# VHH binders against Uncharacterized protein YNL108C: the designs that were tried, part 6

Target 1, 262 residues: Uncharacterized protein YNL108C, of Saccharomyces cerevisiae (p53929)
Amino acid sequence: AIENIYIARHGYRSNWLPKGPYPPPPTGIDNDVPLSEHGVEQAHELANYISKLDVKPEMIFSSPFYRCLETSKPTVEALKIPLYVDRGVGEWYKPDRPIIPEPATHEVMSKFFPSMISPDWEPSIIPSNKGETEEDIFERCHKFWPVFIDRVERKFPNVKTIMIVTHAATKSALGMNLLKFSSAKEPIDNKGTFIRNGSCAIDKFELVKGENESIPFEEREWKLTMNGNTSFLTNGEEMNWTFMNAFEAGSDADIKARRAAE

## First folded at step 25 (VHH)

Design f1 (from c0 with E108P P109E)
Fold by OpenDDE, fold request of step 26:
Structure f1 (fold): chain B 262 residues (1-262), chain A 123 residues (1-123)
Amino acid sequence: as target 1 above (262 residues)
Amino acid sequence: QVQLVESGGGMVQPGGSLRLSCAASGFTFSRYWMSWVRRAPGKGPEWVSYISGSGDYTYYADSVKGRFTISRDNAKNTLYLQMNSLKPEDTALYYCAKGFSPWYRGSPEFDHWGQGTQVTVSS
């Protein structure tokens, strides 16, 4: 059974920079923005940190979006572990968006990341092309886990530690589901603590009950042992986001609001 | 299959204006960044302008800033380039491009481009 799960948000986005011009997305897909140089640096810092961990991920499951693959690349290279893409951990988009982005195909993405993306992994779940409410994304993640873990354990029975690279909203919803909360808008303790989702922030979940693979995923229990760690980043935590924020994480509206608050 | 068909090119005198159009098909137009690229005789390709899927972001090469305007009509799957105050130096074959990224690995890359439309600025 999977015993350790790392979940990381992608690095600092190019369009988060205070001044343009912003690079167009390499894939050409609107909102499939690449990392900034700073974001790439964060990705390397993350890789360096992960390479020093006692318990290292044995494989990565990444969101299909370019920024997540960029974030994953240094870790893949450092650890020489396989990477798979799962649409189930893709970005959260609200239904009121005029355009819901769809990720590039495996063929297209492989041109940008040669030999990095392992084939033969079907999505555990596919996000709605009409967008998702907050409830929808939480439910998506809820449905994602049992399907995903079953597939991982079936295909890779010897793997104990995995890493997911994803987005702020999805990271939060994934984690909160592991902790068996009913929503991602609740604190995880009586101190009002939330899962922290800064750029390249990394969570760790450890299995505390249900070490036998025969135990259904729903009966397994997880503990958050690392919450949005950014101690390894030179600039520390940046662009933290929770579902308590008014806007989609990293959106133009979000950035505008943040700037106005400065 | 992706198709891009440019039109609107021609011959104009210096100071004149042209409006280029690009009809797109074979993909969800509104989901992609689009670009205008030009190639002058004996020169390599030069990006002119690019625009986000929504049209909220527009960018121009320094050489055309203030003179050219990129726009799009997603309902018509059409990309436009309004070119004012044209100069002889603007003479080139102009291409409509999908998925252009001038910043990737320091070199411009194209997903797809059309056959181009000729713009000639001469007295």
Scores: ipSAE 0.594, ipTM 0.811, lowest interface PAE 0.7, mean pLDDT 93
Fold by ESMFold2, fold request of step 26:
Structure f1 (fold): chain B 262 residues (1-262), chain A 123 residues (1-123)
Amino acid sequence: as target 1 above (262 residues)
Amino acid sequence: QVQLVESGGGMVQPGGSLRLSCAASGFTFSRYWMSWVRRAPGKGPEWVSYISGSGDYTYYADSVKGRFTISRDNAKNTLYLQMNSLKPEDTALYYCAKGFSPWYRGSPEFDHWGQGTQVTVSS
């Protein structure tokens, strides 16, 4: 049974740098923005950190977006563990966009990440192609967990620790669902703490209830033991985001708002 | 089925202008960066210009900067290349292309190419 879940946000995006020109997406797909060189450095720092943990991930499940695969790559190489793509941990896009971005196919991504993406894993859920409200992505993540965990435990019965590489909104919604909150906008304790979602930040969730036997996912209790850790990054926490923000995480609007507040 | 159909080529004197069009169908046009690529006589494909799905970002090969302008009309699923101050070395078969960025691995790699439209700049 799965006992430990790491959830990480992708590294620093190329279009977050103060000045362009920014590299176009390698896949040619709009919004499939690659990491900056800084973001690639963060991904290597993350891999080094993970390599020194007592409890290491045995598998990675990544969003299909290019930046998440880039973030995962140093860890795959360092730990020599398999990676699967699951669209269910994909990006959040609001319904007011004229066109909802979609990721590259498995075939296309395999051209850019040869030998990295394992075959034979279908998405646990597919995000709406009409965009998602905050309630919709929270519900997507609610539905994702029982389907996903059942499939992981059936296919990989000896695996106890996994890592998910995803986006700020999805990371937050996944974590809040594990902790059994009804909204991503709540603090997680009586001290007003929120899940931290900086670039390349990593959470750890540990199974508390049900570790001695197989219990349906809905009955299991999880504890957040590492909250958006960025202590291993040279520049610390950057680009933290929560659903309290008015804009999609890391969008042009979000970046403009952050710069105006400086 | 993805289709890209170029038009607007022809014979032009040096210093002249042409506007190429590419009609796209079979995919969600506005989701993809689009390219113009050309193949001069006896040469392999050369990337000319690249435009984001929204049209807000454009890139040009050094050989055409300041002379060529890429644009798109997402409502009409059409890509354009305005070519001004044409030179004999611009003579080539021009392709509309959908696919991977030329910055990856150096040489262009694209999912789909059109049939091409011939541009001849003759002295």
Scores: ipSAE 0.382, ipTM 0.719, lowest interface PAE 3.2, mean pLDDT 90

Design f6 (from c0 with S107P)
Fold by ESMFold2, fold request of step 26:
Structure f6 (fold): chain B 262 residues (1-262), chain A 123 residues (1-123)
Amino acid sequence: as target 1 above (262 residues)
Amino acid sequence: QVQLVESGGGMVQPGGSLRLSCAASGFTFSRYWMSWVRRAPGKGPEWVSYISGSGDYTYYADSVKGRFTISRDNAKNTLYLQMNSLKPEDTALYYCAKGFSPWYRGPEPFDHWGQGTQVTVSS
């Protein structure tokens, strides 16, 4: 049974740098933005940090977007663990976009990440191709968890610890659903704490053990024991985002607003 | 089925201009970066230009920079190449192509391209 869940956000994107022109996406798919060199360095720092943890992930489940696979790669190589792609932890796009981006196919991803992506894993849920409101992504993550965990525990009954590599909005929505909040806009404690979602930040959720731990996922209790940790990154926390932000995380509008505020 | 159909080629004098078009169908055009590629007589393919799905980012081979302009109209599913100050060495069969970034070094960087449109620059 799953007892520990790490959730990490992808590293620093190439188009977050102050000066362009930026490298085009290797896949030729719009919005499939690769990491910057800085983001790749963050991914290596994350892998080094994970390799020294007492409780290590035994598997990675990644968003299909290129930057999430790039973020996962150093950890896969350092720990020699399998990685699966699950579209259910994919990016959040608001419904007011004229075109909702879609990820590369498994075949295309495998050309860029040979031997890294394990076969035979169907998506637990597919995000709407019409975009998602804040309530929609929260509901997607709510539906994701019981389907996903049941499938993981059936296929891998001896695995206790997994890691998810995803995006800021999805990371926040997944975590808030594990903690059984009804909205991603709530603080997680009486001190006003929110889940932190910096680039390459990592959460840890631990199962709260009790007398009846072999119960449906929806009845299990989880606690957040590591909140958006970035202490292992040379530059610390960068690009933190919450649903209180008016813009999609890391979008051009978000970047422009951040620069105007400094 | 993905289809790419080039047009607008022809014969032009040195220093002249042409505008190539590529009609795209069978896929969500605006989601993909698109390329122009040319094949001169007796030579292999040469990448010419690359444009983002939105049209906001463009890239050019050094041999055409400053003379050629890539653009797209996503409402019409059409890719364009405006070619100015044409030279005899621009004579080639021009293709529009869908696929990986031109910086990809593996095999088969393009998964679809058209039949091409001939550009001939001669007196």
Scores: ipSAE 0.370, ipTM 0.740, lowest interface PAE 3.2, mean pLDDT 91
Fold by OpenDDE, fold request of step 26:
Structure f6 (fold): chain B 262 residues (1-262), chain A 123 residues (1-123)
Amino acid sequence: as target 1 above (262 residues)
Amino acid sequence: QVQLVESGGGMVQPGGSLRLSCAASGFTFSRYWMSWVRRAPGKGPEWVSYISGSGDYTYYADSVKGRFTISRDNAKNTLYLQMNSLKPEDTALYYCAKGFSPWYRGPEPFDHWGQGTQVTVSS
């Protein structure tokens, strides 16, 4: 059974920089923005950090979006571990958006990331192409876990530690579901603590109950042993986001609001 | 089966104007950035302008900034390039492209291009 789960947000986006012009998406897909140079640096720092962990990921499951694959690439190269793409850990988009991005195909992504993406992995779940409410993404992640974990354990019975590379909202929703909360809009403790989701921030979840694979996922229990760690990043935590924020993570509206607050 | 069909090219005098159109099909037009690229005689291709899926973001090469305007009608799956104050150096075959410049990440194109429409600026 899976015993350790790392979940990381992608690095600093190119369009988060204070001044343009911003590079268009390499895939041409709207909102499939690449990392900035700073983001790429963060990805390398993340890889370096992970390579020094006692318990290392044995494989990565990445969001299909370009920035997540960029973030994953240094870790893949450092650890020489396989990477799979799962749409189930893709970005969160609200229904009121005029355009709901769809990720590039495996074929297209393989051109940008030669030999990095392992084939033959079907999506555990597919995000709605009409967008998702906060409740919808939470439910998506709720449904994602049992399907995903079952598949991983079935196909890779000897794997104990995995890493997911995803987005702020999805990272939060995934984690909160592991901790068996009913919403991502509440603190994880009485102190008012939230899961932290800075760029290249990484969480760790450890299995505390249900070590036997025969135990249904729903009966398993996890604890958060690392919350949005960014101690390995030169600039520390940047662009932290929670569902308590008024805007989508990393959106133009979010950036605008952050700048106005400065 | 992505298809891009350019139109609107022609011959104009310096200072004249042209409006190029690109009819797109075979993909969800609004979800992709679109670009205009041109190839002048004896020169390599260069990007002219690109626009986001929503149209909220537009970018121009320095050589055409202030003279050209890129726009799109997602309901009609059409990309436009309004070219004003045309100069002889604007003479080129103009291509409509899906995404950004096909040479953005390397020498080989990743994006789809049309057949192009010829723009000639001459006295």
Scores: ipSAE 0.444, ipTM 0.751, lowest interface PAE 0.8, mean pLDDT 92
Fold by ESMFold2, last read:
Structure f6 (fold): chain B 262 residues (1-262), chain A 123 residues (1-123)
Amino acid sequence: as target 1 above (262 residues)
Amino acid sequence: QVQLVESGGGMVQPGGSLRLSCAASGFTFSRYWMSWVRRAPGKGPEWVSYISGSGDYTYYADSVKGRFTISRDNAKNTLYLQMNSLKPEDTALYYCAKGFSPWYRGPEPFDHWGQGTQVTVSS
């Protein structure tokens, strides 16, 4: 049964650099933005950190977007663990976009990440192709968990620790659902703390073991024991984002607003 | 079914101009970066230009930089290549292509090609 869940955000994106021209998406799919060299370095620092943890992930479930696969790759190589793609941990796009991005297919992703992506894993849920409100992504993550965990535990009954590599909004919504909040805009304690979602930041959620560990997933209790940790990164926390931001995390509008504030 | 149909080719004297068009159908055009690729007589394909789904980012091969301009009209599902100051070495069959970035080094970088439109630069 799953006892530990790590959730990480992808590393620093190439289009977050102060000046272009930026490398085009390797897949040719708009908004499938690759990591910068800095982001690749963050991914290696994350892998090094994970390799030294007492409790290590035994498998990775990644968003299908290129940057998340890039972020996962050093950890897959260092730990020699399998990786699966699940669209249910995919990116959040607001409904006001004229076109909602969709990820590459398994075939396309496998051309860029040969032998890295394990077969035979269906998505636990498919994000709306019309975009999602804040309430919609929170609900998507709510529905994701019981379906996903049931499938993981059935297919991999001896696995206790997994890692999810995803995006800022999805990371936050997933974590807040585990902690049983009704909104990602709530603080997680009486000190006003929020989940931190910097680039390459990692959360750890631990199962609170009780009398009956085989209870339905929805009844299990989880605690956040590592909140958006970036202490292993040379430059610390960068590009933190929460649902209090008016813009999609790391979007052109978000970057423009951040630069205007400099 | 994805379809790409090029037009606008022809014969032109050195220093002249042509504007190529590519009509796209069967996919959500604005979601994909698009390429122009050319094949000169007896040569393999050569990447010419690349444009983002939105049209905001463009890239050019060194051999055409400053002379060619790629653009797109997403409302009309049409890709364009404005070719100015044409040289005899620009003579080629020009294709509109959908696929991976010019930096991809693996097999089958383009999943769809048009039929091509011939550009001949000769006196």
Scores: ipSAE 0.355, ipTM 0.739, lowest interface PAE 3.6, mean pLDDT 91
Fold by OpenDDE, fold request of step 26:
Structure f6 (fold): chain B 262 residues (1-262), chain A 123 residues (1-123)
Amino acid sequence: as target 1 above (262 residues)
Amino acid sequence: QVQLVESGGGMVQPGGSLRLSCAASGFTFSRYWMSWVRRAPGKGPEWVSYISGSGDYTYYADSVKGRFTISRDNAKNTLYLQMNSLKPEDTALYYCAKGFSPWYRGPEPFDHWGQGTQVTVSS
């Protein structure tokens, strides 16, 4: 059974920079923005950090979006572990968006990341192409876990530690579901603590009950032992986001609001 | 099947104007960046302009900046290129292409381009 799960947000996006012009997406897909140079640096710092952990990921499951694969790449190279793409950990988009991005195909992404993406992985769940409410994304993540873990354990029975690279909203929703909360809009403790989702922030979840693979996922219990760690980043935590924020994570509106607050 | 069909080309005098259109089908047009690329006789392809899916971001080659305007109508699955103040050096076969990233040094995301429309600027 899977015993450890790392979940990390992608690095600093190119379009978060205060000044343009911003690079168009390499994939040609609208809103499939690449990392900034700073984001790439963060990805390397993350990889360096992970390489020093006592318990290291044996596999990475990444969002199909370019920025997540960029974030994953240094870790893959450092640890020499396989990477799979799962659409189930893809970005969250609200239904009121005029355009809902769809990720590039495996074939297309493999051109940008040669030999990095392992081909034989079906999506655990497919995000709605019509967008998702906050409830929808939470439900998606809820449905994602049992399917995903079952598949991982069946295909890779000897793997104990995995890493997911995803987005702020999805990271939060995934984590909150592991902790068996009913939503991602509540604190994880009585102190009002939230899962922190800065760029390249990494969470760790450890299995505390349910070591036997025969135990259904829903009966397993997880503990958050690392919450949005960014201590290894030179600039520390940047662009933290929670579902308590008024705007979608990393959106133009979010950026505008952040700038106005500075 | 992805299809891109360019139209609107022709022969014009220097200083003249043309408006190119590209009819797109076989994919969700609004989700993709689109670009105009041209190939002049004896020269390699060069990008002219590209536009985001939403149309919020437009970019131009230095050679056409201020003269050309890229736009799109997502409801009509159509890409446009308004070309003003045309010069002889603008003579080329113009292609519309699905996706473009001049900033990426890797493989170009050119999935598809059309057959092109000929633009000739001559006195």
Scores: ipSAE 0.596, ipTM 0.813, lowest interface PAE 0.7, mean pLDDT 93

